# Designs tried in a protein design chat: VHH binders against q07589. Part 39

Target 1, 356 residues: q07589
Amino acid sequence: MSRILVIGAGGVGVITALSLWLKKESDVSLVVRSDYDRVLKHGYTIESCDYGRLEGWRPHHIYSSVEDAASAADNQGYNYIVVTTKNIIDGPVNSRVSNIIRPVLEKNKELHGPQLTTHILLVQNGIDIEKEIWAEFPREQYRYTVLSGIQLIGSTKIGSGHISQVGQDHLSCGAFDPQDAAAIQAANDFVRMYSNEGQNFVEFDPRVRYSRWKKLLYNAAINTSTALVGLDVPRCLEFGVNKKSTEIEVFHPAMREIIAIAASEGIIIEEEFITMFTEITRKKVFKPSMCVDCEKGQLMELEVILGNPIRIAKRNGVATPTLSILYNLLVLVQAKLKERKGLLKFDEKTATLVDE
Below, E stands for the ipSAE of ESMFold2; O stands for the ipSAE of ESMFold2 at other seeds; V2 stands for 0.75 times the mean of E and O plus 0.25 times the DockQ between their complexes.

## First folded at step 21 (VHH; framework vhh_7qbe_3)

Design v3 (at its last read DockQ between E and O 0.98; V2 from the best seeds 0.84)
Fold by ESMFold2 at other seeds, last read:
Structure v3 (fold): chain B 356 residues (1-356), chain A 116 residues (1-116)
Amino acid sequence: as target 1 above (356 residues)
Amino acid sequence: QLQLVESGGGLVQAGGSLRLSCTASGSTESMGWFRQGPGKEREFVAVIDSSGGKTYYVDSVKGRFTISRDNAKNTLYLQMNSLKSEDTAVYYCAARGWSGRSFDYWGKGTRVTVSS
C-alpha cells in the first residue's frame, strides 16, 4: 500500500485524506495543526455532498507537524506528499512549501538513498509553483517527482474538527514534466487511489501547463478582483458601470493579458474561455477563495497567481497594464494583512516602514 | 542541444513583405518569434503549437503576419506583410523542448529593416 502524507487540514486537505482513506488502497497520514488535540480525541465531523455525514472520523494517522510525521515514518518513508496549503512565497520563510516538505524529503533520502522516489503533489493555485521544489532539491541528491493537482471543490473548515463540503470534488492530476514516465505513472496511480466512483470526479491531466494557465484566467482576473473589493462575482458584475464595465474593462482585459503571457511561453489558450470563466458564477452568490482568505485575515497566494505571470510577461516583452494595476493594489492589501499579523511594522511617528 | 537558425532578413520598403525561416536541428513542441527593435527590449510576436493547428499573434502584427511550420523539415516561418517602420528589429526564432516549461532554445536572430 502506498504511504501518503497529506499536508494541510483545511477543507481541501481533510476531504483529500477522506477520499484516499475510503478507497482503501493507501495508508493515509494527515498533518493537523491547530485542531490536532480535538481530532485526536474526537475525530472529524464531516458533512460531505460526496460522502455523506461522518462522525468521529480520522485517517490512519494524524500528526501535529510535518517533522513528527517524518519521524514516524522511520525506515518506511512516504511515497506521496500531498500539499494542500496555500502557497505564500512572500510569507514567512518556514511557511514556504520547500521548507514545509523538507523534513520528509530529508528523511526519505537518509533512509532509502536513491531507492525511494517521493511523489510531491502540489494541490495549490498558480503557475511556476514547482520551480521552488526543483531549485531547493537538486535531482542529483533527491529522488522525487513533482505532480500537479488542480482541484475544484466546495469544502471549508467551519469549526474545530468540522468540515462542510457543499461542492462536489473534481480533481485533475498530472505530471509537470510530460516526458517524465515515472511522474506520469505516479499521477495515474494517484488518480486511481483517489477515485471513488459515483462520488467524486478524478482524471489524469496530460497537459498540466495548459490546464494551469487556463485556470489562471479565472484566478488572475476574477479571484483577484473580488479579493480587492470584497465582493462576490455577481455583485462585481452588477455594480459595474452600466452593469458591463467590470467584465469589459477589468475581467476580460486581464484574461486577455494572461492569454498573451501564456502564448509567450508557448501555451495557446482558446479565447472562448474568457466568456466561460466570466459566466460560470455570474448568477451564483458566493465569494471566490482569495476573497474569502482576505476577509478571514489570511495572506493571499498573490505571487503565484499574479506576480509570477507578470515576471514572465516582463521577461517576454508582453504588456500587462490591467494585471499590473491589480497586482500593485493587491500588494497593498497583502501588506495590510501582514501588518495585522505582525509580519510588517509601520512607524506612525516617522511615517516609515520598520524593516525588521 | 537543439539548434535554431534563422534566415530571410533584409532591407524592405514600408508596405513590402518578407518571409523569415527558422530551421531546427530536431523536433520541437511549440515554436515562436520574438523581436528586438533598436534601443528596445525583446518582445513576443507570435507562436504556433506543435501540430501547427493553433496560433497566437500580438495585436500589433495581427492580420499582417502569418506564422506557420513544416514539421517534416523542422522549419518555422513568419510571413510579414504590410511592413511598417515599427517592425524594424532583429527577429529571433524560439522553441520549446518537449519537457520545456518555456522557450528554452533561441536562434541568433535575423535583421529586418523597414525603410520609408
Scores: ipSAE 0.797, ipTM 0.940, lowest interface PAE 1.0, mean pLDDT 92
Fold by ESMFold2, look of step 22:
Parts: sequence; structure tokens; C-alpha cells
Structure v3 (fold): chain B 356 residues (1-356), chain A 116 residues (1-116)
Amino acid sequence: as target 1 above (356 residues)
Amino acid sequence: QLQLVESGGGLVQAGGSLRLSCTASGSTESMGWFRQGPGKEREFVAVIDSSGGKTYYVDSVKGRFTISRDNAKNTLYLQMNSLKSEDTAVYYCAARGWSGRSFDYWGKGTRVTVSS
């Protein structure tokens, strides 16, 4: 039976653990940081459009940290590490994905050496998110695969130990390296272990890089714009000059720039998706995830959604006037959030940053 | 290791046409063209997918340049029509490998000079 460690106990992570648990084909562990004591004693209350209402629910194991989960792995280790946390590469070093997963990789290596391949599933937004993993864990020293999870789900933590899922769970899972047979098999195995027929939709993704660039049309144009102004998509569209300027002068140009960047990397995204992503939430009054993160005072996934594409554009000679202004304004918003969290200090006597 | 060799560059008068070729030493995923004009940074020009069915062009060349490939010969082409002085550059062939995240293979370039 596969042993699966889910890292991150927000709306996505808890539903991920629940779906795996319901299938009854895996041993499911969940890392529950701030809510650990409450979930240990009372379990989760889950209100799910897919899975119904559960009271007092827990996966097979819960832990307060990744370190504790790794220590408790006994002589078996974990077959899968499922990362559902936000990917904040410009945040604290201990919040980087490589540092989050390191205790499990080290424990698996200690227990099994090269005989156990660890499958790392990144259920996170953005492009080039796997790059840090390859850089930090040389394949000569660590035996692992890196898998991509693109999840479309409307699930939020609405209180300690309380999850509300109002949007149906759809997961696309695939290998970042489409020629890596072990990764392809692991992705297909995860699809089977996650699938609950009639209750969710899960599929193998044979073209992960295409899928991530395509989703970036929405994330880089709309997630960012709504976060910058603190508005849902319908308000952004209706408040524009003549009810048109937001889509014509912000969303569409930003999306066209993403298409050009993807093309400069050899990935061709169809122009029809510009209209599709503009329309998909036009009538849905809710704030996209980056906007919600900013509203909660949480750091945004700014670098993987906008910084990485812009760096690719600069390397490849692709103009990004719209994305660049969005990025540079959001860098200031991110700095404001870091200052509020004590991660950045400004010396008002010298009018300079106190960080180095 | 995949090798790419460009050919077909030369001197042409404005309004003229030129066809660039790039022969790959093996099979590739997508292929593309980049260029570097005098005193400028290298910039993306056009890309074609592995089947040859889908293409993308930057606006400055759209309608004037046509990218194509012959997979039986492992050869990429760029047909350049209605050439302008601004098209003067060294043109580079690029290819993705089948595991590639990006264009990892590059030719040494072929020079195109468009005279006024």
C-alpha cells in the first residue's frame, strides 16, 4: 500500500488527503501545522460539494511538522510527497519547497538508499516550479521523480479544522519530464489512487508544460490584476472604462505576452484561450486565489506566476510591457506584506531597507 | 549531442527574399528561429511544433516570414519575404529535445544583411 504524505493543510491539502483516504488504496498522512492540536482532538469538519459532510474526520496519520512526519516513517518511508503549500520562492528560506521536503528525502535515503524512488507531486501554481528541486537534489545522490498537479477546485479553510469545498475537484497529474517512464508510471498510479468515480475528476496529463503555460494566461493576467486592486473579476470588468478597458488593455495584452513567452520556449498556446479565460469567471463574484492571499496578509506566489515568465522573456528577447508593470507593482505589494509580517524592515531614519 | 547547422544567409536588397535552412543531426521536438541585430540583444522570431502543424511568429515578421520543417530531412526553414533593413541580423536555429523544457540546442548562426 503506498504511503503518501500530504504537506499543507489548507483547502486543497485537506481535500487531497480526503480523496486519497476515501479511495482506500493508500496510507494517508497529513502535515497540519497551526491546526494540529485541534484536528488531533476533534478532527476536521468538511462540507464538500463532492464528498458530502464529514464531522470529526482525520486521515490515517497527522503530524505537526514535516520533520515529525519523517521521524515517524518507521522502516517504510513515504512513496509520495504531495506538496500543496504556496510556492513563495522570494519568502523565508525555511518556506522554500526544497527545504520543506528535505527531511522526507533524507529519511527515505537513510532507510532505503537508492532502492526507494520518492515521487514528489507539486500541486502548486506557476512555471518552472520543478527547477528548484532538480537544482537542490542531485539525481546521483537522491532517487526521486517530480510530478505536476494542476488542481481546479474551490476549497478553502474557513476556520480551524473547518473546510468548505464549493467547487468541484478536478486534478490533472503528469510528469514534468515526458520521457521519464518512472515518473509517468507514478503519475498514472496517483491518478488511480486519487480517483473516486462519480465524485471527482482526475486525469493523467501527458503535456504538463503546455498545461502550465496555458493556465498561466489566467494566473499572470487575472490573478495578478485582481490581487493588485483587491477586486473580484466581475468588478474588474464592469468598473473598467466603458466596461471594456480592463479586458482590452490589461487582460488580453498580458495574456498575449504569456503566449509569446511560451512560444519562445517552444510551447504554442492557442489564441482562443485568451477569450476563454477572460469569460470563465466574468459572472462569478469571488476573488481569485492571489487576491485572497493578499487580503489575508499572506505572501503571494508572485515569482512563479509572473517573475519566472518575465525572466524567460528577458532571456529570449520577448517584450512584456504589460506583465512588467504588473510585476513591478506587485513586487511593492509583496514587500508591503513582508514588512507587515516582520520579514522586511525599513529604517525610516535613513530611508533605506534594513536587510543586508 | 544534437547539432544544428544553419545556411542560406547572405546579402539581399530591401524588398527581396531569402530562405534560411537549418539541418539537425537528429530528431527534435519544436524548432525555432532567433536573431541578433547589430548592437542588439538576441530576440525570438518564430517557432514550429514537432509535427509542423502549428506555428507562432512575432508581430514584426508576421505575414512576411514563413517557418516550416521537413522531418524526413531533419531540416528547418525560414522563408523571408519583403525584407527590411531592420531584419539585418545573425539568425540562429534552435531546437528542443524530447525531454527539453526550453530550446537547449543552438546553431552557430547565419548572417543576413538587408541593404537599403
Scores: ipSAE 0.806, ipTM 0.942, lowest interface PAE 1.0, mean pLDDT 92
ESMFold2, look of step 21: ipSAE 0.796; ipTM 0.939
ESMFold2 (binder alone), look of step 21: mean pLDDT 89; pTM 0.903
ESMFold2 at other seeds, look of step 21: ipSAE 0.786; ipTM 0.937
ESMFold2 (binder alone), look of step 22: mean pLDDT 89; pTM 0.903
ESMFold2 at other seeds, look of step 22: ipSAE 0.789; ipTM 0.937
ESMFold2, fold request of step 23: ipSAE 0.788, 0.776, 0.755; ipTM 0.937, 0.935, 0.930
ESMFold2 (binder alone), fold request of step 23: mean pLDDT 89, 89, 89; pTM 0.904, 0.905, 0.905
ESMFold2 at other seeds, fold request of step 23: ipSAE 0.777, 0.773, 0.738; ipTM 0.934, 0.934, 0.930
ESMFold2, last read: ipSAE 0.764, 0.766, 0.788; ipTM 0.930, 0.931, 0.938
ESMFold2 (binder alone), last read: mean pLDDT 89, 89, 89; pTM 0.905, 0.903, 0.904
ESMFold2 at other seeds, last read: ipSAE 0.796, 0.791; ipTM 0.940, 0.938

Design v4 (at its last look DockQ between E and O 0.97; V2 from the best seeds 0.00; counts 0 for: loop humanness VH .163 < .165)
Fold by ESMFold2 at other seeds, look of step 21:
Structure v4 (fold): chain B 356 residues (1-356), chain A 116 residues (1-116)
Amino acid sequence: as target 1 above (356 residues)
Amino acid sequence: QLQLVESGGGLVQAGGSLRLSCTASGSTESMGWFRQGPGKEREFVAVISDSGGKTYYIDSVKGRFTISRDNAKNTLYLQMNSLKSEDTAVYYCAARGWSGRSFDYWGKGTRVTVSS
């Protein structure tokens, strides 16, 4: 029976743990940070369009930190580490994915050496998110695979221990290295363990890099723009000059730039997806995830969604006038959020950052 | 391991045409062309899918350049028409491996000089 550690107890992480728990084929652990005491005493209240209403629910195990989860791994360790946290590479160092997962990798290695391969499933937005893991964990010292999880769920934490899922659970899971047989097998095994027939949709993704670049059309153009202005998609479209300028002068040019960047990396994305991503949310009055994060005062996944593509563009000689303006303005929004959180300080007497 | 060898560069007058070739020592995923002009950074030009069914070009060469490949010969081509002085550059062939994140394999380049 696979032992699965889910890291991150937001809307995505809790539903991930619930889906695995309902299948009854895995031993499910969840790391619960801020809500730990509440969930320990009372469990979760979950209102799910897929799984119904649950009261007092807990997975098999909960822990207040990854370190505690790793120490409690007994003599078995974890087969899967499922990372559902937001990937904020410009955030605190202790929030880097490599630092978050390191205690588990070290414990697995101590317990089993090369006999246990750790499957690291990144359920996070963006591109090049796996790069840090390969750089930080040399293959001669660690046995692991890196898997991609693209989640299209609409699930949020609406209070301590209270999860609301209004968008259906839809997970696409695959191997970042399509030639890694162990990773492919692990991804297919996860699809099986996550599948709850009639309640969710989960599939194997044979072309992870293509899928992530394609989703980036939406994330780099629309998610970012709505976050900058604090508007849902229909308002962004209707408020534009002649009800067209947002689409024609912002969304589409940004998406064309992403297509050019992907092309410079050898990934050809069809132009039809520009229209598809614009139209699928035109009539839906809701704010995309980055917009919601910004409104809640939470840091955005800015670097993996926009910074990484722009850095690739600069290396490859691809022009990004629209993306660059969006990025530079959002860097300021991110800095404002960081200042509010105490992650940077501005000295108003000298007009300089205190810890530049 | 995988080797890429460009050929076909040379001196050509503005308005003229030139065809570049690149022979790969084995099969590849997508292939593409990059170029580096005098005193400039290397820039992406065009890419073609593994099957040859899809292509992409930067705006400055659309309608003038045609990328193609012959998989039986493991050869990539760039047909360059209506050449301009700004097209003067060393042209590099690039290929993506089947496990590769990006273009992992590069040729040493072939020089194209467009004279006025």
Scores: ipSAE 0.733, ipTM 0.921, lowest interface PAE 1.3, mean pLDDT 92
Fold by ESMFold2, look of step 21:
Structure v4 (fold): chain B 356 residues (1-356), chain A 116 residues (1-116)
Amino acid sequence: as target 1 above (356 residues)
Amino acid sequence: QLQLVESGGGLVQAGGSLRLSCTASGSTESMGWFRQGPGKEREFVAVISDSGGKTYYIDSVKGRFTISRDNAKNTLYLQMNSLKSEDTAVYYCAARGWSGRSFDYWGKGTRVTVSS
């Protein structure tokens, strides 16, 4: 029975733990943090379009920190670490994925040496998100695989211990290295353990880099634009000049730039996806995730969604006039969010940013 | 380790044509062409998928350049027609490995000069 640690107890993380728990093929642990005492005492209240209403639900184990979860692993360790937190590489150092997962990797290494391979599943947006893991954990010293989880789900935490899922869960899981047989097997095993027939949609993804670049058409053009202006997609489209300027002057040019950047990395995305992603939520009054994060005062996944592709574009000589404007404005929005959270300080007497 | 060797560069008058070749020492995923003009940074030009079924070109060369590959010979081609002085550059062949995130293998380049 696989031992799975889910890190992140937002809407995505809790439904991830629930889906695994319902399948009855894994031992499911969840790191809860701020809601720990509430969930320990009363469990979760979950309203799910996939699974119905649950009251008082808990996974097999809950912990208030990753460190506690690692200590509690006894002599068995964890087979999977499933990271569902937002990937905010320009955020606090302690919130970096490498730092979050380190206690578990060190414990597994201490207990088993090379016998236990740790499967790190990143259920996070963006491209090049696996790069930090490979840089921080040399493969001659740690035995692990890195898996990609591309999840389309409408699930949010609407109160302490209260989860609302209004969008059906679609998960595509695959290996970042398509030549790594152990990673491929682990991804297929996760698909099996996560799949609840007739209730969610789960599949193996044989082409992770293609899938992530393709999703970036939506994320880099639409997720970002809606976050900048605080509007759902239908409003962005209807409020544009002549009801056309948003798609013609913002969404489509940004998507064409992403296609060019992906091409410069050897990944060819079909032009038809520009229209597909523009139309997919035209009539659905629904705010994309980055817009929701900004509305809640939470930091955005700005660097993995927009910063990373722009840096690739600069390296490869690809012009990004639309993406660069979006990025530079959103850097200011991110700074505003950081200042409100105490992560950035402005000295109003000198009108300058404090160096620390 | 994978090796890439370009050939076919030279001096051509504006409006003329050239065909570049790049021979790889083994199989590759996607392959592409980059170029570096005088006093400029290297820029992406075109890419072709592993099977040869999909291509992408930057706007300034679309309709004039054709990328193709012959996987039996591990060779990449760039047919350049209607050449302009702006096309003057060193052209680099690039390839992505089967485990690679990006173009990790590069040739040394072949020089193309387009005279007016």
Scores: ipSAE 0.794, ipTM 0.940, lowest interface PAE 1.1, mean pLDDT 92
ESMFold2 (binder alone), look of step 21: mean pLDDT 87; pTM 0.890

Design v5 (at its last look DockQ between E and O 0.95; V2 from the best seeds 0.82)
Fold by ESMFold2, look of step 21:
Structure v5 (fold): chain B 356 residues (1-356), chain A 116 residues (1-116)
Amino acid sequence: as target 1 above (356 residues)
Amino acid sequence: QLQLVESGGGLVQAGGSLRLSCTASGSTDSMGWFRQGPGKEREFVAVISDSGGKTYYVDSVKGRFTISRDNAKNTLYLQMNSLKSEDTAVYYCAARGWSGRSFDYWGKGTRVTVSS
């Protein structure tokens, strides 16, 4: 029975743990930070379009920290680490994915050496999110694979220990290295362990890099633009000059730049997706995730969605006039959020940023 | 390691045509062309999928350049028509390996000079 640690107890993480738990093929642990005592005592209340209403629910194990979860592995460890947190590489150092997962990797290595391969599933937005893991954990010292999870789900924490899932869970799971047989097998095994027939939709993704670049059309153009202005997509479209300037002068040019960047990396994305992503959101009156994060005063996944593709473009000689403007304005929004959180300090007497 | 060797560069009059070739020592995923003009940084030009069924061109060459490949010969081509002085550059062949994230194999380049 696979031992699975889910890190992140937001709407996505809790439904991830629930889906695995319902299948009854894995031992499911969840890291629950601020809600730990509440969930320990009363369990979760879950209102799910996939699974109905549950009261008093818990996975097999809950922990208040990743370090506690790792310590509890004394002579066992974890087969899978499922990361559902936001990937904010420009945020606090302890919020970096490599630092979040390190206690578990170190414990697995201590207990099992080369006998246990740890499967790290990143259920996070963006491109090049696996690069940090490969850089920080040399393969001669650690036995692991890195898997990609692209998830489409409408699930939100609406109160302490209370989860509301409005949209059916769709998960695409695959290996970042399509030639790594162990990673491919682990991804297929996860699809099987996560799939609840007739309730959710789970599939193996044989082309992870293509899928992530394709989703980036939406994320780098629409998710970013709505976050900058604090509007849902229909408002962005209707408020534009002649009801056209937002899509013609912002969304479409940004998406064309992403297609060019992907092409410069050898990944060809079809141009019809430019129109497709605009049209499927045109009449949906809700704010995309980055816009919601910004309104809640939370840091955005800015670097993995926009910074990383711009750095690739610079390296490959691809022009990004639209993306660069979006990025540089959002860097200012991110700095404003950091200042509000006490992560940045501006000295108004000297008109300079205070470093430590 | 995979080797890539370009050929076909030379001096050509503006408005003329030239065909570049690149032979790979083994099979590859997607392949592409980059170029570096005098005093400029290297820039992306065009890419073709592993099967040859999909292509992408930067706007500055679209309609004038055609990328193609012959997988039986492990050879990539760039047909360059209606050449302009701005096309003067060293042209580099690039290939993705089957596990590669990006273009990780590069040729040494072939020089194209377009005189006006």
Scores: ipSAE 0.779, ipTM 0.935, lowest interface PAE 1.1, mean pLDDT 92
Fold by ESMFold2 at other seeds, look of step 21:
Structure v5 (fold): chain B 356 residues (1-356), chain A 116 residues (1-116)
Amino acid sequence: as target 1 above (356 residues)
Amino acid sequence: QLQLVESGGGLVQAGGSLRLSCTASGSTDSMGWFRQGPGKEREFVAVISDSGGKTYYVDSVKGRFTISRDNAKNTLYLQMNSLKSEDTAVYYCAARGWSGRSFDYWGKGTRVTVSS
């Protein structure tokens, strides 16, 4: 029986914990930060197109912090750490993925030394998200694998302890290193533990870098553009000049730039996906996740979605005029959000940024 | 340690053709060509998948350049036709290893000069 810690109790994290819990093949723990007291008293109310309506639901264990979850592992530890938080590498240091997972990795090492391999599943957007883990946890000191989870789901937290899932749960899970047999086995095991026949779609992903670059067509072009202007996708398309300029002058050029960058990294994405991603939400009054985050006053996953691809493009001599404009404007939006949160201070008397 | 060795560069008149080769010391995932023109940064040119079934070319070379590979010989090729003065550069062979990382292996390059 695998012991699984899900970190992040947003719409994705709660449904992830629910699916694992429903399968009854794992011991499911969830870290519930701001909503902990509410969920402890009343449980979750979940309205799910896949899993139905649940009232008063909890996974097997809930904790208010990762530190508490690690302490509660006593002499057993966790087999999987499932990270569903937003990956904001330009945000507060304590919110970085390496710092979030460190208490569990240290506890597993303390309890088991080399005998327990910790499987770290990153259910987060973007590319190069695994690099921080490899850089911060030397292989000679830690035994772990890093797995990729691409979850295509329309699930949001609509209130304290209240989750609404209106888009079907689809999870693709695979190893970042396709030559790592232990990671491949762990990814396949997770697919089995997550699969609920007839209620979700779960698959092993043999080419996780390809899948992440492909998803980036949507995220780097559409997720970013909608966040910048605060509009759902149909409005972005219909409000364009002659009802065409948004897709022809913004979405498609941005997507072509991503295809070129991926190619410069040896990942070939077929151009037919430009049309596919443009069309999948054309008629759905739907705000993508980055747009939603911005409207909630939350920091965006800007660097893993745009910053990382642009840095790769620079190193490889690939032009990114469309992505660069989007990125530089969104850097200003991110700074505005940081200032609102007290993470950045501008001195209006000197017209300069206050350093920490 | 994977090693890549390019050959086939030289001086060619505009409109002419050249064929570059790159021999790898072992098997690779995808392979590609980059180039660095006078006073410019290195830039991506073309890539081919591990099986040879998929390719991608930057717009400036589409229809003029053809990338191919012979996996039995661990050799990558670039057929360059209708050469322009703008194609003058040192051309670098690049390869990915099987662990799915970026282009980690590079040749020393071969010089191509296109005269008017």
Scores: ipSAE 0.772, ipTM 0.933, lowest interface PAE 1.2, mean pLDDT 92
ESMFold2 (binder alone), look of step 21: mean pLDDT 88; pTM 0.895

Design v6 (at its last look DockQ between E and O 0.95; V2 from the best seeds 0.82)
Fold by ESMFold2 at other seeds, look of step 21:
Structure v6 (fold): chain B 356 residues (1-356), chain A 116 residues (1-116)
Amino acid sequence: as target 1 above (356 residues)
Amino acid sequence: QLQLVESGGGLVQAGGSLRLSCTASGSTESMGWFRQGPGKEREFVAVISDSGGKTYYVDSVKGRFTISRDNAKNTLYLQMNSLKSEDTAVYYCAARGWHGRSFDYWGKGTRVTVSS
């Protein structure tokens, strides 16, 4: 059986662990931070549109930290690390993906050397999320692959140890390096281990970068805009000037800029997707994930969704007037969230930012 | 290492035409053109897919420039028509390798000067 460590116990991570567990082909470990004691003793209560209601459910292993999970693997290690945490580059340093996965990679190198390859599956939004891993873990020193998981799922933690999944799980899994045979095999193996026939939808993605840039049309234009104003998509559209200005002057220009940036990186996205992403969300009275995060007082995945493409645009000489204003306003929203969490301090006497 | 060699630059009058070529030493994924004008940063111009079936152009050159490729010869082209003084730049050929990275391979550039 493959030994799989799922990191992140939000709505996505718990359903990911459940889906793997139900398939009965994997030894499933989950890192649970704030809910650890509750889940260890009582398990999860899950209401899932894919799997029904479960009471007292636990994966095969629960750990309170990645460090503990790495130590507990002893002589076996992990075949997969599945990262479902939000990638908040401008957040606490120990929340960086490279720092999150380091205990497992270091332990694997210490005990197993070149004998065990660990497959790192990033189930996170954004582009260029794999570059940190490649930069931090040189392949001559570490044996791993990096896989991409693009997941569409409506799953949230609604209380301690309580998960509500109201949207069916769709996962596309592929290799960031499409010429890495080991990564391709690992992605296909994960698709097979995650697929629960008749209950979820899982597929291999042969063009990971194309898929991520395409999803970024939605994320960089719509997800960001709704987060800025605290509105669902239908309200954003209906409240616009003449019920048109939001899509014509905000969503579509932002999406065209993403298409230009992707093109400057060699990835050509069809312009028809601008209309498609607008239309599939026009009638959905739900707040997108970034809007929900902001509403809950949680930090946003701002840099991987909007900062990274803007930095690429500057490097490649691509104009981004719409994305830049969205980004700079959301930087202020993110700072407001950080201040409320105590991660940022403003000295009102000097009217300056304090750095501890 | 993949090598890219541009050719076809030169002096041309405004309103004129010029065709740039770029020969690659091997197979490439997407290929594109960038340019750097006097006192400016390098900027993206156009890209073409590996098969040649899809293209993208920045707005400032749409309708005037045509990107194409001949995969049998590993050669990329840029046909530049209705040239303007602001098109004066060093033009760089760029290519993606097959490992899913962006443009990692660059030519040394070919100089295009558009005279008034």
Scores: ipSAE 0.771, ipTM 0.932, lowest interface PAE 1.2, mean pLDDT 92
Fold by ESMFold2, look of step 21:
Structure v6 (fold): chain B 356 residues (1-356), chain A 116 residues (1-116)
Amino acid sequence: as target 1 above (356 residues)
Amino acid sequence: QLQLVESGGGLVQAGGSLRLSCTASGSTESMGWFRQGPGKEREFVAVISDSGGKTYYVDSVKGRFTISRDNAKNTLYLQMNSLKSEDTAVYYCAARGWHGRSFDYWGKGTRVTVSS
C-alpha cells in the first residue's frame, strides 16, 4: 500500500486526500496547519459534488507540520509527497517547496537509502516549478522523481474544517521528464490510486510541459489581470472600452506573448487556444484564484505564473510589453501584501525600504 | 553530445534571398533558429516541431522566412526571402533533446549580412 503525504489542506488538498482515501489503495496522510485542532477533534465536513456529504471525516493520519509527519514514530517513509500549496518563490524561505519537502526526503533517505524512490507530485500552477527541486536535490544524493499535477476543480475551504466542492475534479498527472521511465510509471500509478471511476476524472499527461504552457495562457493573462483590478472575468470584459478593449488590448496580447515565449522554448501552442481560454470564462461570474488570494491578503503565485515566463523571454529575446506591465504592477501589489504581513518594512522617515 | 553545424550564410543585397542549413549529429525534438545582430542580444526567430508539422515565427519575419526540416538527413533549413538590413545577424541553430527540457544544443552560428 503506497504511503502518501498530502501537503496543503485547502480545498484542493483535502479533496485530493479524500479521493485517495476512498480508493482504498493507499495510506493517506495530510498536513493540516490552521485547522489542525478542529480537524483532530471533529474531522472534516465535506460537501462534494463528486462524493456527496461527509461529516467527521479524516484521512488515515493528520499532522500539524511536515516536520511532524516526517518524524512520526511509526513512520516508514512516504512513497509520494503531493504538494498542493501555493508556490510563492518570492515568499518566506520556509515556504519554498524545496524546504517544505526536505524533511521527508531526508527521512526517506535515512530509513531506506537508495531502496525508496520518493515521488514528488507538484499540484501547483506555473512554469519551471520543477527546477527548484532539481537544483536543491542532486540526483546523486537523492532518489526521487518529479511529477506534474494540473487540476481543474471547484473546491474551496468555506470554514474551519469545512470544504465545499461544487466543480467536478479533473486531474492530469505526468512526468516532467518524458524519458524518465520511473517517473512515468509513478504518474500512471498515481492516476490509478486517485481515480474513483464514475465520480472524478483522472488521466495521464504525456506532454506535461506543453500542458503547463497552454494553461499559462489563462493564468498569465486573465488570472493576473483580474487580480490587479479585483474583478471577476465578466466584469473585466463588460467594463472594457466598447466592451472589447480588455480582451483585444489586454487578454489576447498577453496570450500571444505567452505563445511566443513557449515557442522560444520549443513548445508550439496553437493560436485557437487564445479564443478558447477567453470564452471559457466569459459568462462565469467568479474571481480566479490569484484575484481571490489578493483579496484575502495572501501572497500571489506571481513568479511562477508571470515572472518565470518573462525571465525566459528576456533570455530568448522575446518581446513582452503586455506581460511586463502586468508583472511590474503586480510586483507592487505583492509588495503591498508583504508589507501588510510584516514581510517588508518601509521607513517613512527616509522614504526607503528597510532591509531586515 | 549532440552537435549542430550551420551553413549557408553570406552577403546579400536588400530584397534578396538566402537559405541556411543546420545539420544535427543525431535525432532531435523541436529545432529552431535564433539570431544576434550587431550590438544586440540574441533573439528567437522561428521554431519547427519534431515531425515538421507545426511552426512558429516571430512577427518581424513572418511571411518572409520559412523554416523546414528533413529528418532523414537530420537537417534544419531557414529560407529567408525579402531580406532587410535589420536581418543582418549571426544565425544560430538550436535543438531540444528528447528529454524535452529546453533548447540545450546550439550551433556556432553562420553570419548573414544584408547590404543596401
Scores: ipSAE 0.773, ipTM 0.933, lowest interface PAE 1.2, mean pLDDT 92
ESMFold2 (binder alone), look of step 21: mean pLDDT 89; pTM 0.901

